# VHH binders against Peroxidase 8 (PER8), part 11

Target 1, 290 residues: Peroxidase 8 (PER8), of Arabidopsis thaliana (Mouse-ear cress) (q9lnl0)
Amino acid sequence: QLRHGFYEGTCPPAESIVGRVVFNHWDRNRTVTAALLRMQFHDCVVKGCDASLLIDPTTERPSEKSVGRNAGVRGFEIIDEAKKELELVCPKTVSCADIVTIATRDSIALAGGPKFKVRTGRRDGLRSNPSDVKLLGPTVSVATSIKAFKSIGFNVSTMVALIGGGHTVGVAHCSLFQDRIKDPKMDSKLRAKLKKSCRGPNDPSVFMDQNTPFRVDNEIYRQMIQQRAILRIDDNLIRDGSTRSIVSDFAYNNKLFKESFAEAMQKMGEIGVLTGDSGEIRTNCRAFNN

## First folded at step 3 (VHH)

Design c34 (framework vhh_7aqx_2)
Fold by ESMFold2-Fast, scan of step 3:
Structure c34 (fold): chain B 290 residues (1-290), chain A 121 residues (1-121)
Amino acid sequence: as target 1 above (290 residues)
Amino acid sequence: QVQLQESGGGLVQAGGSLRLSCTTSGFTFSYYDFSWFRQAPGEEREFVGYISSSGGDTYYADSVKGRFTISRDNAKNTFYLQMNSLKTEDTAVYYCVKDEYGSGSYEFDYWGQGTQVTVSS
């Protein structure tokens, strides 16, 4: 079972080591928070928070990294560095799955988001199969999102906190929001700016939060109200009657957003976890032990 | 090999202006986002400014908003930091950084050697 202070007796410096590694990377590159948020979400919603996403494909064995939806996931080197340090101090003790959860939590706090505790005791999965990858796309309807989040135990308010909160930092490539550029309901000045930014080859990127792209705060919800959301999935939240009031609540109350996002992140990090004697403690986060 | 080289630093009086340049090689410049960081003596490194691969998005630290402007020239494989209304608190070594975002291959961040900016009273 997951619990607070799981490593207090077996590896007391575990969270401090992860936090230091994350800070060193974040201090050099503010996009680390966006990278780790995407990593944890893509791991947790596919067969639970078991670090299956971290497994590298081999010549004979594809992995979740083999699917196009995961091509943009990054920050694996941060997890590797934390794991390498932890293996020197506490061999075969701290799971890669726990490192991902702790690293993401710390990166949120560094970016001005909420500070919160996480329970630990996750074990690493023994499977990473491309066919298990089922993720929501950037254009899905609110009804589709509600159904997907409900299937994993999340209510509508938590869904709004996770979708919007996860997009408070980071970028989107132009190919992912062509439908928005063509939408006359988008803020006209932003629409013109995006048409200009998205000209040319190489699929340029833009910030999802146009005002505070490196802070985990409620500004993304304010952008939604102003018809300035970059992705359709975010814009849909302000247009749909089942989510509109929640978007408004978060837009006008940063404290409420932060509390809701912290609770949502705690719950997300506990989806389908392996504990006890299930799974393994990998020595290398990118490969199974055998 | 990825290389970034800062230039344009120097000594300037408070209220003055400087323009820093970061010239790059070893990668396709237009694919990547770039940032400026600085480090004052005895202090930790501090984020200064960011520009997206398209050039359409910029973001600044609160301490420099309205005074500093980041820009890029894809034809020259160079990006810039225009610093106006300089304060003594802006004295630091300034670093340009290549940011990787969304490629799935995050080997490590690339930093330049730095360029010294000194603002006298």
Scores: ipSAE 0.000, ipTM 0.190, lowest interface PAE 14.5, mean pLDDT 86

Design c35 (from b6, 24 letters changed; framework vhh_7mjh_2)
Fold by ESMFold2-Fast, scan of step 3:
Order: structure tokens, then sequence, then C-alpha cells
Structure c35 (fold): chain B 290 residues (1-290), chain A 120 residues (1-120)
């Protein structure tokens, strides 16, 4: 069972080591928070938070990394560095799945988001299959999002906190929002800027939050209200009656957003976890022990 | 062979301005988000700012009013314009390439750096 202080007796410096590694990467590159948020979400919604996403494909076996939807997932080197150091201090003790959860939590705090505790005691999964990867696209309707999040135990408020909160940092490639560039309801100045940025070859990127792209704060919800959401999935949240009031609440109350996002991230980190004798403690986060 | 070569450093008076350039070669420059990072003598790395392949910029809030990052994809060149230079801006300035082209947590290639000295 997941517990606060799971490693207190077995690896007391576990969280400090992860936090230092994350800080060193984040201090060099502010996009680390966006990378780790995406990594944790893509891991947790596919067969639970079991670090199945971290497995490299081999000649004999594809992995979740083989799916196009995971081509943009980054941060593996951060997890590797933390794991390497933890294996030297506390061999075969701290799971890769716990490292992902701790690293993401610490990166949120570094980016000005909420500070919160997480329970630990996850174990690493024994499978990573491309066919298990089912993720929401950037254009899905609110009804589709509500159904998907409900299937993994999340209510509408938690969904709005996760979709918007996860997009407070990071970039989107132009191919993911061509429908928004064509939308006359999009803010006209932003629409003109995006048309210019996206006219080049090689699928250019833009920040999802145009004002505070490296801060975990409520600005993305303010952008939604201003018709400035980059992705359709975000824009849909302000247009739909089921989510509109929640978007407004977050847009005008950063404290409420941060508290809701912290609770949502705690819950997300506990989806379908393996504990006790299930799974394994990998020695290399990118490969099964076998 | 990926190469990043910074130029434009030198001695400058307090309150002065300076433009640094970073010439990129050996890869498709227009695919990649880029950053400027600096390191003062005896201190750690300090991130200055980030520019996406599409031209969007974000700056370290402590430096926002003092710097402008731009790029010319047709010339494979990244720029850092610095104004109102202070003694504490004395550092080696590096350009860095995003490891996977966009939104990465790591920079895979750094230039050798160009040194800026702001006279006391």
Amino acid sequence: as target 1 above (290 residues)
Amino acid sequence: EVQLVESGGGLVQPGGSLRLSCAASGFTFSYYDMSWVRQAPGKGLEWIGYITSGGDTYYNPSLKSLVTISRDNSKNTLYLQMNSLRAEDTATYYCARDEYGSGSYEFDYWGQGTTVTVSS
C-alpha cells in the first residue's frame, strides 16, 4: 500500500536525491516541468503508474515509446540520473514509478505551482505494449473527455484541473491546432501570430500558455476566457456548459486552481499502482530486470 | 557534425549594449528550439531565455527587460541582444540546442561560449 514516508527506513535520502536531480535539470532548462508532467500523465493513464512508458523498444519487442503519441515524451534522462544515484545508495529499493511521481511533483513546485506530498511504494510494471496506449487527442469534445476521465475515476472538476493544468507549461506543434488557426472565434491578434509562426516547414512549435509558458499557474484558464487557447481540447472547456464555470473559477482564483491541481496530481499518481509483491524494482528504468 | 559557434563577446562599459550571435551548422536549424545560458566566473549556469522554432520567446524574469532573443532561420543564426549591461552580467554566454528539437528537458549541444566582460 502507498504510504507517506514509505522510504524513511529503507532509503531515507530517496526524495532528496530525486529533488536535487530535478532541480539541476530545471535550473538549466525551464521546460523540464512540461516534460515531466507529460511523462507522468502518459504513464499513469496507460495501465497505471507503473513506469511502463520508460521501457525502450528492442529488436524483439516494441514498447509504449513506439507509439506516435509518445514521440514527444521527454525527461527519460532525468529519471535515469536519479535512478543511477539511488541504486548506488539504496540498491533495488526505489521504483522507477516512484521516481516519476516524485520528480513531477518537485518540478511543479519549482515552476511556481503547488507544493504537495505524495504517497510512495509503487512497483514497476512487467509489460509495455503499444496496443495499451489510449490517449486523448488535442481536438476531442468535452463529452469525450468527461467519459474518458470518468473511466479512470476522475470527476469533471479534476478533469478540468488536469487538462488545463497540464497545459500551463509546454509547447504544441502547429499540426496539432490547424483547426484553431481556422477558427474565427480565436483571438484575432493571436490567430495572426500563429498563422505567421506556422507557415514555415518542419511543424514549428508555440507555447500553449502565451503569457507564463514556464509557470504552473492559472494563466491558461485566463487565456481560455480570452479566446486564446492554443488547443481545441482547451478551448472546448470554456465553450461547454459542463466545464465553463470551473474554468472561470480557476481563472479568477489561482489559490483554488493550485489546490485543485495538487489534489488532481496526487490522485493521478495513484492510478492503477502496483504495490507489495506485484511488479518489480527495476535496476534500469528503461529495461525489465529480465 | 553539429556545431554551435558563439561570437560577439568582448569588453563593454556599464550601461552599454552588445549583440551576441550563434552560428549553427550540421543540422536543420529551423527544426530546433534554442536557448541562451550564461555562467559567471565561479558560479553555476543561469538560463537566460528560450526561443521556439516558430519564434516564440520566453525569458528568465530576472533578465526580461534587459535581453531580446531572436533567430534568422534562413541564416541558421540565433541572436541575443543585451542592453543596459551591468558588472554582474560578466559571464561566458552559451547557445544551446534543444535535445529533441522542441520542448525538451535537456540540451544536447552547446557552443564553446563567448566571454562578455562588463568593466567595473
Scores: ipSAE 0.000, ipTM 0.343, lowest interface PAE 12.8, mean pLDDT 88

Design c37 (from p4 with A50Y M106F V108Y; framework vhh_podentamig1)
Fold by ESMFold2-Fast, scan of step 3:
Structure c37 (fold): chain B 290 residues (1-290), chain A 119 residues (1-119)
Amino acid sequence: as target 1 above (290 residues)
Amino acid sequence: EVQLVESGGGLVQPGRSLTLSCAASGFTFSDSPYGWYRQAPGKQRELVAYITSGDTLYADSVKGRFTISRDNAKNSIYLQMNSLRPEDTALYYCARELYDEWSGPFDYWGQGTQVTVSS
């Protein structure tokens, strides 16, 4: 059973240790928030938040890291450092799955996003298979997104908070939004800027949030309204009748966005979790115990 | 071919200043983000300063001493380093290192320029 304060008796400094490690990494590199958001999402939507994403492949056994969609996942060393410190003070107590959830929550707050509590008590999974990886692409329709999020228990409003909120920080490579550069409905000044930025053979990247690229705030929804969304999946949210009003609500009310994003992140962190005697508490987040 | 070429490093006494330059080619410069990173022997590479078209970020250890700037007409970024300390000794890299959630890792790094602050 997940609960608030799960480690209060067994490892009282657990959350403070994770928070300090995350702060030290974030202080050296502001892109840590984008990295951890992607890590948690890619872990949780594939067989639940069980840290299966963290498992390194071997010559005999591929893992979720073997899939191309996970090639860009970063921040594993942050989880490793937190785990190493936690094992020194509280051996075999704090799961890698809980570390990912706590680290992502703290990185959101550091980037100016909402502050919120998470329940803990996750245990680590015993499986990491490439065939389990099913993730949305940057050009999917709203209908496809709704179906995908509904399959994991999320309503339309939560979906809009997660898709947009996850893109308030981070970058996209030019190859992923060529359809947007060619779209006459895109803001003409931004389209001209992107055309220049994307010239060249090495697939340059651009910030998904053009105004506040290192802050978790509602600016991405304001960009959607102004026809300035970089990715088609984001632009589709303002153009589709089922999501347009939600985008507008978030764009007009940062407090509402932050509250909705916090609730969405709490719910995402609880997908398919292992508790009690299921799974294990890994000693090394990148490898099964035996 | 994307290239980042650093220059301006050297040996200086504590309290002195150096200006590092990074010349970029092979892509459109004017709207691209850039960072200055450093790596001392046996340590991990760390971000020192970062610049976009309209914003700057600094590591706490250099805030108030270092200034990052850009010259779009010359396709260059600069790191003005004032009040140098022995702990600033490192190989300094100009980089376009960004997390990309959709297509995987895609980093552009220069070869680095050595800064040694000795007393």
Scores: ipSAE 0.000, ipTM 0.226, lowest interface PAE 12.2, mean pLDDT 86

Design c38 (framework vhh_podentamig1)
Fold by ESMFold2-Fast, scan of step 3:
Structure c38 (fold): chain B 290 residues (1-290), chain A 118 residues (1-118)
Amino acid sequence: as target 1 above (290 residues)
Amino acid sequence: EVQLVESGGGLVQPGRSLTLSCAASGFTFSYSPYGWYRQAPGKQRELVAFITSGDTLYADSVKGRFTISRDNAKNSIYLQMNSLRPEDTALYYCAREYGSGSYEFDYWGQGTQVTVSS
């Protein structure tokens, strides 16, 4: 049972410590928000928000990090630093899963996105298996996305807020959007630019939001309307009748987008959580206690 | 063994230009994102310009005046600063994201000072 103020009696400075650590990293690197958004999404949609994604593989056991889809997840050092500080002041009290949720929330606010409260009381999972990783790819159809999000309790509007909102910051590697470069429906000037950028070795990257790549705002939805979406999964949202009107609503109303994104992030952070005496409180976010 | 070395700062009059250089060594130059940050006395550190292998971004205060570029053959990042203003006075740092699992930027040599005054 998650609640607001879960740590008020057991670790009063918990959220302040996480927020300060996140601010220090974000102040040095604006891409922190993109990294934490991806981390929370990849954790929460795989067996719930239980910090299973944080587990390092060992010589004896692979983990979710062993899956290629998670090779680009980063920011583990931020979670580690927050956990180390929390263990000094409040030993064995604050879960890694709660740290991920709080850190992501604070990074969104720092990037100009919505400010919102989250409930806490998550406990850390005891499992991290490569076979559990079932993530949407960059080219999936809207129908596939709707089915996937419905299976975890989300409606179409929440899905549009999460897919687009998660891409308002960050980069995509060229290997993820070769289908878009070949698509004559993509804005012709952007397509020409991407053909040049993606010609180099070592899988170059581009910003998913061409105008405000470090702000959590509605600009990505405006770019979808302009046929400038980098990833097929984003472009599909403006082309499909099930989602087109929602994209337009967000594109023309940043306040509505921020409110919808905040609600979506709160719901996402509560998927399949472990509470009470389930799971554990790890002392090291990258390893099970025993 | 990863190093970033900034150079090219100095004292200049308003309206003049400077080119800052950042030399990288000890790793593959690759697709890694690089940025130029600055910090003036009494102010927070701010991102000035950012470059990936495929795109660039500029702070509103410098857009149209500054240009970030990279030379992969020389493992170097540059910041061309035109039409300099007194408010551009700051210590300038180049930074690299280490990749998966790190947000730490490697600042080498304490940055390079840019002072714009008449």
Scores: ipSAE 0.000, ipTM 0.220, lowest interface PAE 14.8, mean pLDDT 85

Design c39 (from c3 with V96A K97R E99S G101A S104D; framework vhh_7b18_3)
Fold by ESMFold2-Fast, scan of step 3:
Structure c39 (fold): chain B 290 residues (1-290), chain A 120 residues (1-120)
Amino acid sequence: as target 1 above (290 residues)
Amino acid sequence: QVQLVETGGGLVQPGGSLRLSCAASGFTFSYYDMGWARQVPGKGLEWVSYITSGGDTYYQDSVKGRFTISRDNAKSTVYLQMNSLKPEDTAVYYCARDSYASGDYEFDYWGQGTQVTVSS
């Protein structure tokens, strides 16, 4: 079972060690929050929060990292550093899955987002297959998003908090939003700026939150209202009757957004978790034990 | 009985072009997203390109601008036009059908693969 204080008796410094490692990386690079948020999202929605995403591919065996949707996931060295320190003080005790959850929570707080508690006791998965990867694309409709999030137990309000909240930080590559650049409904000044930024080779990236790209705050929802959302999936939230009022509520009430996002992140971190005797406690987050 | 059959592989010199075709049968082709993945020597299987049932296309950064995915629903065929080929593009290329039509890149059926070798 997941519980608060799971490691109090077995590894009392577990959360403080993870927090220090995350802070040191974040202090040098503010994009760490975006990296860890994407990592946890991509891990948890694929066969649960079991750290299957962390497994490196081999010449004989692909992993979830082999899938194109995961090509931009980064921050694995942060998880590695926390795991190495934890193995020195508490051998074979703290799962990689718990490290990802704790690290993501701490990185959200560092970026000005909500502070919240997480339950721990996850164990690491024994599979990492490309065929298991299933993620919403940047152009999906609100109806598609509602169906997908409902299938994992999330209501519409929680979905809006996760989709928008997850995009408060980080970047999108120009190839993922060509439909938006061609959309006359997009803010004309932003559209002109993006046309300039996206010309040329090598698929440049832009910040998804054009105003506060390093803060976990409600600004992304204000950008949606102003027709400045970079991705179609975000723009759809302000245009659809099922989600429009929720976007407005978050845009004008940062406290409500933060509370909703914290609850959504807690719930997301508990999807499909392995506990008890299931899975394993990896020694190396990038490889199965044997 | 779902079948995906790739053709069009072969030996080509650096800077050359190849067009891969994937003939699909045993399902309603127009309902499904399709993709290409490759097995690169020294690496695992990596996704290359994806096309939705609606025609939206996506590419791995390393092939963007050089490769073009397209589909012909009347012929139940997906294509990969490969231009400006590099030695690192040498791989077995697999056609795959996505299990969902939402752009999530999960493949439930694979072809047997076609070898592409880029060498002088």
Scores: ipSAE 0.000, ipTM 0.131, lowest interface PAE 17.3, mean pLDDT 86

Design c40 (from c3 with V96A K97R D98G E99Q S104W Y105L; framework vhh_7b18_3)
Fold by ESMFold2-Fast, scan of step 3:
Structure c40 (fold): chain B 290 residues (1-290), chain A 120 residues (1-120)
Amino acid sequence: as target 1 above (290 residues)
Amino acid sequence: QVQLVETGGGLVQPGGSLRLSCAASGFTFSYYDMGWARQVPGKGLEWVSYITSGGDTYYQDSVKGRFTISRDNAKSTVYLQMNSLKPEDTAVYYCARGQYGSGWLEFDYWGQGTQVTVSS
């Protein structure tokens, strides 16, 4: 079973080591939080939080990394560094799946998001197949998002916390929001700024949160109510009757958003986990034990 | 290494139809999502339609009900059937290899584009 303090007797410095590695990377590059949020989401919604996403493909065996939806996932070197240090101190003890969960939690706190505890005791999966990758669709309607999140056990409130929380940091490419730039209901000053930013070649990107692009806070929801959401899916959350009140609640209560986002991230980190004698403790997060 | 080649563009009158094809090579086609984006004169690049590796389809609101995206994994080809074409659909159409992040679509490789002109 997952529990708080799982490594207290077997590897007491486990969370401290992960936190230090994450801080060192984040201190050099604030985009680490966006990267780790994406990594955990893509791992957990595919056969559970079992670090199957981390497996490198070989000439004989493709992996989840072979699927185009995972080509943009980054931060693997952060997990590798934490694992290398943990293997020196506590051989064959701390799972890669727990490292991903702890690293993501710590990166959220570094970016000004909620501070929360996670249960640990995950074990690493023995499978990483392209055919198992069934991620959420791109630029989807609220109705489609509700159906998708419900299928993995999340209610509407949790969905709004995850979509908005995930968009408090990170970027969107201009090709994804031309419909927003054409929309006269979009804030006129932001629309003019985006028209200028998106004139360039090579599909430039912009921050999804225009005011606090490196902070995990409720600003993205305030942007939604001010007609300043970059992506249509975010704008739709304030316009749709099933989500509007939740967006408003988060926009005017940062404490509520942080608590809801923390609960959502805790729940996400516990999807389909392997514990006890299931799975393995990998020595290398990118390869199965031989 | 990765190559995407579009065909099927041309001149068509309002209300007409065109079918675009995109032949992919240099990667395992069945593992990737595919999409179509267009560049309208004087405007930026905008996505039009997207098909997942599993066959799920998504459309920009302005083309819903008129355009249909499909794929043939055996031929490594993605298609865009465009019906009831409007002058506003005039653009260079690009085939792109896609991936999905947290709440957004990313394209990492693009074709050279094919011109679609809707006028009388």
Scores: ipSAE 0.006, ipTM 0.308, lowest interface PAE 11.3, mean pLDDT 87

Design c41 (from c3 with V96A K97R D98E E99T G101S S102D G103S; framework vhh_7b18_3)
Fold by ESMFold2-Fast, scan of step 3:
Order: structure tokens, then C-alpha cells, then sequence
Structure c41 (fold): chain B 290 residues (1-290), chain A 120 residues (1-120)
């Protein structure tokens, strides 16, 4: 079972090593937080948080990385560096799945988000198949999103925290929010700005959080209330009766948002985990031990 | 080498129908989400519809109920059935392979486009 302090006796420096590696990468590139959030989400919703996403395809065997939805996942070198250091000091002890969870948690804190503890003791999966990748698809309706998140054990409040929290960092490409630019309900000054930015043919990107694009905070919910949400799904959260009050609560209470997001991330990191004698402890996060 | 080749565009009267096809090659088609985007004269590029590798479909509000996206993995082809066409649907339609970038979806490969003109 997962517990706090799992590595206290077997690899006492485990979390500090991961934290230092993550800080070094984040210090040079603030987009690391967005990258690791995506990596953990894509790993955890496919066969559980078992680091199956990290397995490289071979000429004879595809992996989850072969699926298009995972082609843009990045940050694998961060996990590799942490694993390399951990194998040097604590051979065959710390799972790649735990490294992903710890690294994501630390990257959130670096970006100004909540600081929280995670339970550890995950073991790495023995399978990584394209056919297992059934990720939450993009959705334009709140109802569809509620059903999708419910199917993986998350209630409406947790869903609002995860969608908004994930959109506090990162970018959106113009081709995917033209419906917002055409929407007269969108803030008129922002609409005009986006029309100019998105006029070109190269599908440029814009920050989803227009005010604090590299910080994990409640600003995205304040943007939703001001009719300044870039993506339709974010705008729909403030307009839908099922989610409207939750968006308002987060927009006016950053402490509540951070607590809710931390809880949501803890729950995300515990989906379908392998513990005890299941799975393995990989020596190389990108390959099975045999 | 990834290639996406669109066919099926043309001139049609308002209220008419067209079926666009996109033949994909150079990658394992069944592993990728596929979509359609259009560039309307005087406007920017906008997504129209996409279909996940698992078969889930999504539509821009302006085309819901009128357009249907589908795929045939054995033929490595994605389709867009366009019904009840309006003059405002006039655009160059691009087949695209979808991926995810940070917190949003994006297209990483595009076809050359096929012209759809809805005019009396």
C-alpha cells in the first residue's frame, strides 16, 4: 500500500534528489510544470500510475509513446536524470512511477502552487501498449467532462480543480479557440487582441492564463468570471449550473483552490497503482528490466 | 514521412452535401487522433471536428448536427460528411493529425487542404 515516508529507511534522500533535479530544469525553463502535469495525467489515467508512459517503443514493439496523444509529452529527460542519480545512491529501490509523482508535485510548488505531501511505494508496470491508451478526449461540454472524470473516480469539484489547475500554465493554439474569438460574450478587449494574434496562418499559440502564465494559482478562475477564458471548456465551467459556484469559490479564494488542487493531485497520483510485489523497480525508466 | 491527402472538395449550393476524405500514410493511423480544421476567407484557421483513436467524436458548435466525422482504420482514412452546407462554410478544409501540447490540443501535421465553396 502507499504510505508517507515509504523510502525513509531504504533511500532517505529520494525526495530531495528528485526535487533538486526538478528545480535545476525548472530554473532554466518555467514550462517544466506544464510538461510534468501532462506527463503524470497521461500516465495515471492509462492503467494507473505505473510509469507505463515512460517506456520507449522499439522496432518490434510499440508503446504508449507511439500513440499520437502522447507524441507531445515531454520532460522524460528530467525523470531519467533523477533515476540515474537515485540508482547511484539507492540501487533498484525508487520506482519511476514514484519519481513522476514526486517531480510533478515539486514542479507545482516551484510554480507557486500548493505545497503538499504525496504517499509513495508505487511499482513500475510491465506493460505499455498503444491499445491501452484511452485518455480523456478534448471536450467542449461540461456534461461530457463530468462523465469522463466520474468514470475515473473524480467528483465535479475535483474536475473543476484539475481542469482549471492544469490550465493555469501552458498555451492554447489559435485553431482550437476560434469559437471563443467569435463569441460576443467574450471580453471585447481580449477578443480584439486574440483576433490580431490569430490572424496569421501559422496557428500561433497564446497563454491560457493571460495574467500569470507560469504560476499555478487561481487566476484562471478569475479570468473565467471576467469572460476572458481562452478555451471553450474553461468558459463553459462558469456558465454551467453544475460548476458555476465552484468556479466562483476558487476565483475568490486562492487558499481553497490550492487546497482543492493539492487534494486532486494526490488523488490523481494514486489511480490504479501497483504496490507490494506487483510490477518491478526499473533500472531504466524507458525500458523494462528484461 | 507523414502525408495527409484530402479529396472531396468542390462547389455546392446552400443546403447541399459534400464528403471529404483524408488518406493518411507514413505513421500508424489507428494510434492517432485525427481532425479537420478550416481557413475561412477573412478569418483565421479554426478546428471543425476531431475523432480520437478510440472513436470518440467532437464538433465545433457551428457544425454540430450538420457535420459527421468518421474513420476507417483499415484504410487509414478519416472522413468529414458535411450536410446542410451554408455559405459561411466556404473555406479551405485541412485534414490534420492531432496531438497535445502542454495544456491544449494542437495539430502537428497538416494536409495541403481542399477547397469547399458554398454558393448559389
Amino acid sequence: as target 1 above (290 residues)
Amino acid sequence: QVQLVETGGGLVQPGGSLRLSCAASGFTFSYYDMGWARQVPGKGLEWVSYITSGGDTYYQDSVKGRFTISRDNAKSTVYLQMNSLKPEDTAVYYCARETYSDSSYEFDYWGQGTQVTVSS
Scores: ipSAE 0.118, ipTM 0.568, lowest interface PAE 5.9, mean pLDDT 88

